# Designs tried in a protein design chat: VH-VL binders against Large ribosomal subunit protein uL10m (mRpL10). Part 309

Target 1, 224 residues: Large ribosomal subunit protein uL10m (mRpL10), of Drosophila melanogaster (Fruit fly) (q9vpl3)
Amino acid sequence: RGKINIQRPKAPHYERARVVAVTQPKYPELPKAKSCFKTRAERTQQQQENPYNEIIAREVRNWLDHSRLVAFFHLSSITADDIFRVRVQLHKQNLHLKSYGSKIIEQAVKNTRYEAIVPLFHSNHCIVFSPDPEKTAALLRIVRRVPQMVLLGGIVEETMLSRNQLVAYAQMPGLHAVQAQLVQTLSQAPGHLIQQLQAHQNSFVQVLDVHAKNQMNEETPKST
Below, E stands for the ipSAE of ESMFold2; O stands for the ipSAE of OpenDDE; V2 stands for 0.75 times the mean of E and O plus 0.25 times the DockQ between their complexes.

## First folded at step 18 (VH-VL)

Design md5 (from lc12 with heavy chain H99K; framework fv_imvotamab_arm2; at its last look DockQ between E and O 0.07; V2 from the best seeds 0.00; counts 0 for: pae O 5.9 > 2, placed apart)
Fold by OpenDDE, look of step 18:
Structure md5 (fold): chain C 224 residues (1-224), chain A 118 residues (1-118), chain B 112 residues (1-112)
Amino acid sequence: as target 1 above (224 residues)
Amino acid sequence: EVQLVQSGAEVKKPGESLKISCKGSGYSFTKYWIGWVRQMPGKGLEWMGIIYPSDSYTRYSPSFQGQVTISADKSITTAYLQWSSLKASDTAMYYCARKWAYSSFDYWGQGTLVTVSS
Amino acid sequence: DIVMTQTPLSSPVTLGQPASISCRSSQSLVKSDGDTYLSWLQQRPGQPPRLLIYDISDRFSGVPDRFSGSGAGTDFTLKISRVEAEDVGVYYCMQYTEYPWTFGGGTKVEIK
């Protein structure tokens, strides 16, 4: 009785092979998550047709319209937990971190004054919104601790600023501080002018006094 | 404590101008929005507009655009609502309310009753 | 404009019993960032409105725990677990997601 080679079982008889082939459970191929293989184009197209996208686009527009400070960031390999932490920190400062798809942003800003921001949204990105432009410094301080967030630029007071300009803006003393400084400087100016004017007069009087004293000394006869 | 104190009740005639005030205290006035809400007698609440006192940025409801002017004086932490020419239909209670960023109105004034009668 | 529809218009409630107020928006108030700009306000007779709930379910400071907010999308609910005499008044929902901000028509809570 030939040793049954368990490693290379003899091919079953043709009839048995047919039965085995027909009775093999066809495991449904796990539906290849169609979502993973959808081309970027297909994903983008489906997003455009989703009524939900219109709602979100409207939301984005609302944020833009109500914000005095908008900052755009690139996100580099940041975890959801990290984003959440940053969000909490920003929220404490009345800064609102949002993330939207590029197509949503495009739809939101189409035919608006914000259309110029579209090129900033080609990669993973987030947006920070604030009604207070004075929070720019706070924003940058917080984001500085998050290396995964790279500042691309922003909008302050309806003006588009580059990264460098935004940083510079954050370093500027608040408008009130500058105004206060200006007022202080202006208030000091008259005092300085008066001092300078008086200094000349005082100097002149001193010179005259010295001259008068010298003349008096010359008139005193040396009583030998 | 955060407080919004509004000016007293006003009785005016049609065609008259009016400016009512809302003074904020107990918080950084320039860091919060101030909104105005109208409530006609026996009716619901209507949003009129908002102002950011720091720079006086203002938004209006379309229904109130051009009908009223919202302003603020941050030096005295006061917001204003004004009419150039009152109508009888302007008879209502007017509330100011504080709003933090994009949050809701958290603190409200006591209201100013404006009566416009011929 | 987003229309906010509140139901019921009037809610007579027995003291100690629960009350529920519904607010429906004509458009979704859902934000992608999870923030929902819906609030509930209470207006007692002869008083200014008072904030109860913001962001759908967050209770404002000093608001009793008997008040709770829930909902998603276009349907929102304010619940009072045990109505007290001081809860008599008109309740309003407010959306501030889109301009112009709009209020519901109000629901009058009364004691039976």
Scores: ipSAE 0.023, ipTM 0.526, lowest interface PAE 5.9, mean pLDDT 83
Fold by ESMFold2, look of step 18:
Structure md5 (fold): chain C 224 residues (1-224), chain A 118 residues (1-118), chain B 112 residues (1-112)
Amino acid sequence: as target 1 above (224 residues)
Amino acid sequence: EVQLVQSGAEVKKPGESLKISCKGSGYSFTKYWIGWVRQMPGKGLEWMGIIYPSDSYTRYSPSFQGQVTISADKSITTAYLQWSSLKASDTAMYYCARKWAYSSFDYWGQGTLVTVSS
Amino acid sequence: DIVMTQTPLSSPVTLGQPASISCRSSQSLVKSDGDTYLSWLQQRPGQPPRLLIYDISDRFSGVPDRFSGSGAGTDFTLKISRVEAEDVGVYYCMQYTEYPWTFGGGTKVEIK
């Protein structure tokens, strides 16, 4: 009746019971409590979806409209403590970890160029928003130590980037801003170009180095 | 510079209608929510509701649902708070404030004092 | 509706000394997106409210370092490390986690 092993709370005893339950996939769990809790939970969710989705979708739209960096991740199982620690680390870098239901995302991006992201939210996911695209390197550094977060791609300066493109962007922080300054300068009237180049001393040197390397590559092509 | 400039003080009688305004400048009006906050004399702050000017979607506090109308005209970057029939209990200071994803109500209008008395 | 309770109602402080204001919510302020949305506003006499702290602890642009926010769940604190004459006014906490958004009743900070 009261054997010492069965009276002692041991993990092996619990482990064997869980294995037996897993090997019986058709075994009903708690039939009475199961049906009752599911019905109540489903009813509550249905009542929340209509009014909740309307305003939350606009909140998500607002995050997208104000975020110069958005990164999408697949999220594997992770403890609440671990995800909280990651959230705190990201927040210190002005990176904001969030997740939303796929219906809310679908409504938020409807009639926008971002509709292509909706399928990413049919699986377990998380999103990181930031107003600072230069924080992409810090983001990738932090999540590299979090194997449960798998980078899928992102948006930088309203441009969709694949995973590889986002990783490449992160390796050259600040160069994108220099390239944007050059594009802006080249778009000016001829008289304004001199003023812009003189005002961006460091950027001008870096741009000229990149331009000279591109000119060398074009001037000496060796195609077969 | 971001500014929210509200219409001037109003003195009204019970039963009259009123529409006060909040003009935003120095930012992209349709990318920010506008909220309305009431402060009765000597009292604290009460959130009345918000509007998303891009599509004029509104959400009201239950305490103010049906009591006021919040609207916006994005072509002139202006939000409005309107009463169809004022009551003496509507005497208060009314503030507009903007909100976006990365903060709370960050910029506030100067306030519009509404006085409703016979 | 989430009720926000502030204490104390009045906080007289000596110039240059610290002040601490507590705000307690009737429910957790953790939103379904995973973040907590609690802010602190300052209203100087005769002026509109001014944002000090958002997202519990983030200082708004132009807010001095002597203001700091902390807390989690249902309990939040605004601290002023060294009160200056310009800090006189009423301070409000506000939750923007769930609609309707709600304010605390206010705490009057005054120099004694």
Scores: ipSAE 0.786, ipTM 0.910, lowest interface PAE 0.8, mean pLDDT 80
ESMFold2 (binder alone), look of step 18: mean pLDDT 92; pTM 0.944

Design md6 (from kc2 with light chain D35E; framework fv_imvotamab_arm2; at its last look DockQ between E and O 0.20; V2 from the best seeds 0.00; counts 0 for: placed apart)
Fold by ESMFold2, look of step 18:
Structure md6 (fold): chain C 224 residues (1-224), chain A 118 residues (1-118), chain B 112 residues (1-112)
Amino acid sequence: as target 1 above (224 residues)
Amino acid sequence: EVQLVQSGAEVKKPGESLKISCKGSGYSFTKYWIGWVRQMPGKGLEWMGIIYPSDSYTRYSPSFQGQVTISADKSITTAYLQWSSLKASDTAMYYCARHWAYSSFDYWGQGTLVTVSS
Amino acid sequence: DIVMTQTPLSSPVTLGQPASISCRSSQSLVKSDGETYLSWLQQRPGQPPRLLIYDISDRFSGVPDRFSGSGAGTDFTLKISRVEAEDVGVYYCMQHTHYPWTFGGGTKVEIK
């Protein structure tokens, strides 16, 4: 009893091979997007590029490996012109706006410390990557004027931060290396951070209140 | 400081096997893709495929699928391109190049000239 | 497969004058992640290719300001504002938005 994806491309072409492949009884089924704000193009790309998910997942890993700042947003309905304008503004600050299907993200972070981010991608979303963690304040300033982008949290210096932690980080730009080391030391349970990232209510970050042993990180980042 | 150094020119007969190399230095080898590009004499550039050395995941251009093997040995920071049976039409210059998220093929090897003739 | 068409095939220019190279793709180069991955390479005589421009318009490290890139969608342009003797060579556009990655046919820039 296999289910098929009835969302066949609406093209006046005689491509019978695609229909046969979709009807195979043990063919993997894509997750249905429930309460998600995916665009039609994103849904079509997800279905049409399933054989390529492995390479795209490695592209995402490559972005994660080279980005000292990663921010996750819920994305409400937004026009192509508006999102393009936001992308241009962000790019001027070395901030790179992207979106990926949830299956691709799951593959990208499999067997990594970032597996806890996968639930964030079951709704309509976007991600911002940057090699420059000092651009966190600029990111938050730009997206404050974009109500369609709702900050969920992020990664700074390979440490997962809740929404409130990321906002606090942005307010202390002279402490980027120290802040990242402190958060990494206190936030060794990524699952707890994901629950906080998904919460609607603001709460004081318990991890920062228990920082009796401060560890200094003497990293000196270099940009291109 | 980033360098890709390829193995030297090769003169071969049709039907012989060949493995050429591309050694990366001055960067974290497993954090970057390595691509292979062919340039036939007097012609343009052709993408052959790429490898992600971290786990040896490889993607080929359809034109080269089954014709060559791309591999890497991350312990010696080296990528390879190999043929099991060379043809005269394989006569070309072969380049390796580094690729990553924030750029394109940013650093190129010097090229390896492969000549296949009877 | 994305076909990249470059125009002109050959561009003889007078030293100090501008040159313009056009590259057209057979379909949009906007990737599903929202970005466009279009690059320009230079191959001087007897040398391997080198990167000039990536992400349509971003100059690679060490590339002179006389090189600029522009475009969107399917139509892209490389401009050299004042051609110098060292600019002689073949220029390629390359897309890495869609697999397989493809190059334009090349444009030879020559001093006339």
Scores: ipSAE 0.647, ipTM 0.855, lowest interface PAE 1.6, mean pLDDT 79
Fold by OpenDDE, look of step 18:
Structure md6 (fold): chain C 224 residues (1-224), chain A 118 residues (1-118), chain B 112 residues (1-112)
Amino acid sequence: as target 1 above (224 residues)
Amino acid sequence: EVQLVQSGAEVKKPGESLKISCKGSGYSFTKYWIGWVRQMPGKGLEWMGIIYPSDSYTRYSPSFQGQVTISADKSITTAYLQWSSLKASDTAMYYCARHWAYSSFDYWGQGTLVTVSS
Amino acid sequence: DIVMTQTPLSSPVTLGQPASISCRSSQSLVKSDGETYLSWLQQRPGQPPRLLIYDISDRFSGVPDRFSGSGAGTDFTLKISRVEAEDVGVYYCMQHTHYPWTFGGGTKVEIK
């Protein structure tokens, strides 16, 4: 009885192989969330044929108008699954990841203050929207773990920021913290001014006192 | 505080025109959509349409397209729903509600009861 | 139009007991960008609707923790962990993913 090679089992008889092949449980592939970022080609084609382009453009504009934080990213060879994961993470932070065709973006921002963003959308891109500018740090933290997402720039409080500026912004203390600091600084300023003003006055008085004392000493006749 | 205040109850006859109002306060009126929702007596909610007050972009439900006109005056932060010719079937409660991209109809007016009877 | 089907139509509940309301859409409510715009509204007797849940599971400000939303795609659920007397009313799901926006038929929650 030939040693059953456990490491390289002989191929089963063709009949058995057929039965095994047919009886292999086909596990339903998890529905690939069709939310795959459509290829550029698919997006472009759909944009040309879709009577709803205006609606989508309006949507984009709506998101832009309602967002206090907008970040633009280049997408480099990212899988749908990866995007989904990132989207979930972002969503937990009230950050909304969206992708639109370049033509839609152009239409959306045409004759608006956002027209300057059009050049950012020549490649695969995504946009993250948030109503809260304080989420910038959270956004960058999340995206840092996603090398396929390259920050291009953003809009914060209606101001266009470069990549570097956006990073710097994220590192800044929150607006409230800054305001608190400002208030504190401003509240201390009068005290310092008063102290400085008083210091000068006190010094002046001291000088005068010294002068007065010296004059009194000169007027005391040395009674020899 | 965000508030939507609607105009008072209306009693009208068939064929009459009507314009009801919804005034927003406590928020940037131009940054949010205003939707209108109909509720017939003892029935559910029906979406009629929405308007973006900033540029008066409007979308209607097909069921209400051509039946009503939604408008807004951003200068007085007021949205409107109007009929050119009322029908008895227009008898309902009408709600305006604020809609935001990051949520839903988050704030609602108190409703305007419109009664159309002969 | 997307049809939103709510079940049950009526939900008699004992105080302190949980309640569950289902909402099924005739089509997927997932938008191309992966967002799902489903909301739950509460309408108490004689009052305007009130937002409870948006984005399937996010509680609106001031909404008690006993309310929770869940679901995906076409099936959504609103749960009340412990029904209180103030929870009596009609609950509506709403989709605003696709135009026209549509409401469910409503579920009446009553106290037994």
Scores: ipSAE 0.715, ipTM 0.861, lowest interface PAE 0.9, mean pLDDT 86
ESMFold2 (binder alone), look of step 18: mean pLDDT 93; pTM 0.953

Design md7 (from lc12 with heavy chain I50L; framework fv_imvotamab_arm2; at its last look DockQ between E and O 0.43; V2 from the best seeds 0.64)
Fold by OpenDDE, look of step 18:
Structure md7 (fold): chain C 224 residues (1-224), chain A 118 residues (1-118), chain B 112 residues (1-112)
Amino acid sequence: as target 1 above (224 residues)
Amino acid sequence: EVQLVQSGAEVKKPGESLKISCKGSGYSFTKYWIGWVRQMPGKGLEWMGLIYPSDSYTRYSPSFQGQVTISADKSITTAYLQWSSLKASDTAMYYCARHWAYSSFDYWGQGTLVTVSS
Amino acid sequence: DIVMTQTPLSSPVTLGQPASISCRSSQSLVKSDGDTYLSWLQQRPGQPPRLLIYDISDRFSGVPDRFSGSGAGTDFTLKISRVEAEDVGVYYCMQYTEYPWTFGGGTKVEIK
């Protein structure tokens, strides 16, 4: 009786193999957790068929118009769960993460000052909106922990900023702080100016006094 | 301070036309939506519609579509709700409210009571 | 239309005690943009509605800390940690996720 090779069992007889093949339980493939963002194709198709695209476009425009901070991000292989987590974090800071189809964005910004952002939306993307531009630093701090979110650029106070500019902006002291500094600087400027002006005058007076004293000394006849 | 001030109470007869107003102040009127909400006597709130004053884009509840007209005059920062022909069933308090992208109906008018009786 | 169902219809509460109001939507209020648009409004007797909570849990400016909102999907709750006399009125939930926007039927909070 040949040693049954447990490691490499001989292929069963063809009849047995057929029975085994037919009796193998076909486990339904677990529905791939729709954990991934809809593919671009799916999003595009849905957008074409959605009678509410105009409404959504208008909403996007509304968000743009009301936001003082808008940041655009590329999303790289991020799960729905991860997005949800980020959304929660952002929301705590009054930052609103949204994702729209490219066509919706195009429609939303068509013939508007925001039309320049259209090229940023060729891939998976998300937008973060905020009414407070001072939240830029908070936004970047949060997103830094999310490698799947790549900052593309943004709009701050109606100004389009590159990625680098947005980062630089976040590092700047708050507008109020800058304004305070400016006020302080401006308030000091007159004082300095006055001092400088007075210094020249004082110097001039001193020179004149010296000159006057010298003249007086020359007029004193040495009474020999 | 953000304020919405509505026109005064109206007493009308069935079949009459009516236009009530909501004036916004203390904010950029064109950047916010104005909604109208009906409250019948002793009843709950009913959304009627919205208007975006900048371009006068309007959305109506199906229940109010064709029954009322919502409009706005951005030059005087005023939104309007109007009826061409009032019915007794139109007797209600009408509120205007501001809608913002970040919060909905954050500021409300004081309400306009419309009474339609024969 | 999304139907908003509030429970209870009436909530008699003793001063200083907590109150809880539930709002259930007939469908998910999660919008396509991923956000949920639910607000809570307070209407005191003889006054216009006032915004209390927006975006499920965010308190509007000037709203006391005793008010809190929670929930997700179809189930939402407004809580008052300690009811005060000024809290008497009708409370409404409102969805603005889909058109038409709809209100709950209201919950009357009264002092026992």
Scores: ipSAE 0.681, ipTM 0.842, lowest interface PAE 0.9, mean pLDDT 86
Fold by ESMFold2, look of step 18:
Parts: structure tokens; C-alpha cells; sequence
Structure md7 (fold): chain C 224 residues (1-224), chain A 118 residues (1-118), chain B 112 residues (1-112)
């Protein structure tokens, strides 16, 4: 499953925790020789994990750098057969379904404008990449039949889009018509263009921020 | 038009150093990996390693780790394969090739023949 | 290391007849991201390799329709529906699922 449900470990009763803390024996620190042996084993494990994470994170960065369409989904429980069928349907449209660990995603987007997407990968997820932003409509048509995949938002032409904005983008005419609409917008006063871009950006950031806050609240127990 | 142009053939003696080049053009050099592939005379292909020119991260095949150095200079869009001390067994054709997310080794250099003999 | 085994080693074919080349991997080529990374390369005599097929079955730009790829898991096939004189050369499968990347031993296609 990958994470601790805070409710699953029952906290010790205050009375019991108090007694345990008072009665715990005070031990001397471990000898440096034992710490050295543990450090060697930890180094070996870290080395094995580091080389894997380093190259895979760069592969993810490369997918992000080359994909004019990226869509993020929450993924509910789904059978291996069903996800395979979805992958095949998507591939026929040059849409590439992938999943990565959150540590790898965090490393891949570190020091980039995409850092805001990291909280999306703390829960069960999938990503769809495509070099063809015109395939957004096909993507949404295919996943409409897959209730286990819940659209969270995406990136189109290096612009982060909210769920609603991505759906609206998919309803536009083809890429050439969208480019023509963008050119028409640029011919207007600069303040109008800046406001449209800032409103679009703010909407996407707000959706990600609300999602991140909801994720944090679900993971943090309340104290009294 | 994507092109990978390699440096010319080399004739060397055992123990000499050598650095061969692969210049990429017609694409964004730092967004694509460069791989090196060896082909010994009359033999098949062997993957030697990859470099990501954006940050010079390299990954070597275990068979070539410590035997060669892969590097890149992104300011001149060039990748390199280098030996500090050549052996006669290094006689082969060496290719560079481009790798990225959507396909691998889609464009190849013309090859650099390295001959090591006394 | 993933070992890629190609058969046959040599495929003499009559012009206009089909050819089929098999590639078997020592372990599944499904990567942890969920996709499979298997390519087919052609090396004509005296030339560098060129990409024919990537992602098992996707034809690279400019590659004729007579080339097709198929397979899953550990078993993959390249088919040439009607061999032409320009198809003479050595064909390699390559996995780029797991490092180090590895090639099959090659299959020489020649006209008999």
C-alpha cells in the first residue's frame, strides 16, 4: 500500500505511555564500531537505490521535456486486465500511460516549475504522456469509460492546466485553430493577454494547492 | 535535419590515449541522451553507455566501466568517448546514437574506425 | 544483464518472399513504468545501424510498411512481408528496458 494510516497504529494510552517512558532503562550509546558496520550496510543499500533513482528520474524529466500533453490522474483500484486494456487503447492514440514512485517524481521535477505536481503522486496515481496535444480529446473520451481514473489536471504546451481548463482545452478545435486563437489574443492589449494567462495559471495553482491541502489534512491527525 | 557527425578514423599504437567525438546538430542537444555502441570487426553490437548532456550524467555498461570515459560539451553540442591507454582489443567501429523518451537510437553517427596495432 | 537471443542466425530468402526473425529475452521486458522497450535495427553492408521498429511494433518514420513487429513479455518477432534486394543486411533486436541495454546476436538476411 505504501503509507501508514495514522488510525491503524493505535496510540498508547497516555497513562501507559507515561509509565513506559519513566521506566525505560538508560543505555550507553552504541559503540562506534557497530555504527560503522550499520553505516556500511546502509551505504550499500543507498548506493543501489541511488543509481536506480538517478537514471529513472532523468528518464521522467525527459518524458516531461518532450511531451506537449501530460495528464495526471488519481487511480483507484483496477484489475491488471483493465489497466492493460486502457494502456493499449491509449497507445493507439500515441498516449503513453505510466506510473512512478513519488521519490522519483520529486527528484525529476526538483528545481523546475513543475515542483507543484509532487503532492499528486503521494496517493495512487497514473500519468499519460503524449507529444500530440491534439490527442487531449481522445484521451478524455477513452478515460470517460474508466471511472478508476480521475482527472486531476495536466500540462499542455508547458502550461499547467486545471481539470476544468484541460477539459475546456479538449473541446477546442484542432491545434491549428488553438494556435490561431492564441495569435488573436496576442494582438490585443498586453494587459488583456497577461490577465488571461495569469488567471489561467492561478486557476491551475489553486486546484493543485487545494488538492495538496486536502492531502495534508487527510494524513495529519487532529490533536486536542 | 537531425545529424550525428563523428570524428575520422584513427590508427593508434597500444598505450596511446584517444578521444573521439560525436557532434549533434538539427535538434536540442541537451534534451536527448547520446549512447555509444561498439562493433568489433565481423561482430555484433555492444552497448557501452549513455550520457545526458544537460548535466553530464553518465551510465556505463559494466563491461566498459573503467575502460573508457564518456563526456559531453553542451556548448559545442559534442559528445566524446575517450581511452587513457588503448589496447589492441579496442580495435573496432564505434558509433554514437541518440536516445529520448519516445524512441531509442533513432539516429546514428556514421561510425569511427579505431585501429590499434604496432 | 538481460540476454537477447535471436533466431535464426542466417535467413537466406528468395526475393519477394517473407522473412521472420525471432528475439527472446532472458526476462520480461516490461519496465517498472508499465511499458515494454524493444527495438529492431537494420544494418546494411558497410553502413551504420538504422532504426526500424520501436516499442515492439511502432514503425519509425520512413520505414516501409513491409516491416512489422510483434510480441510481448519475452518473445518478439520482426516480419518482412516481401523481401526486397535492399533488405539485405543484419538485423538486431535491442532492449532498452533495463540497464545495461543489450542487443541480440544478429540475424543475417541474404538473397538466395
Amino acid sequence: as target 1 above (224 residues)
Amino acid sequence: EVQLVQSGAEVKKPGESLKISCKGSGYSFTKYWIGWVRQMPGKGLEWMGLIYPSDSYTRYSPSFQGQVTISADKSITTAYLQWSSLKASDTAMYYCARHWAYSSFDYWGQGTLVTVSS
Amino acid sequence: DIVMTQTPLSSPVTLGQPASISCRSSQSLVKSDGDTYLSWLQQRPGQPPRLLIYDISDRFSGVPDRFSGSGAGTDFTLKISRVEAEDVGVYYCMQYTEYPWTFGGGTKVEIK
Scores: ipSAE 0.741, ipTM 0.894, lowest interface PAE 1.0, mean pLDDT 80
ESMFold2 (binder alone), look of step 18: mean pLDDT 92; pTM 0.947

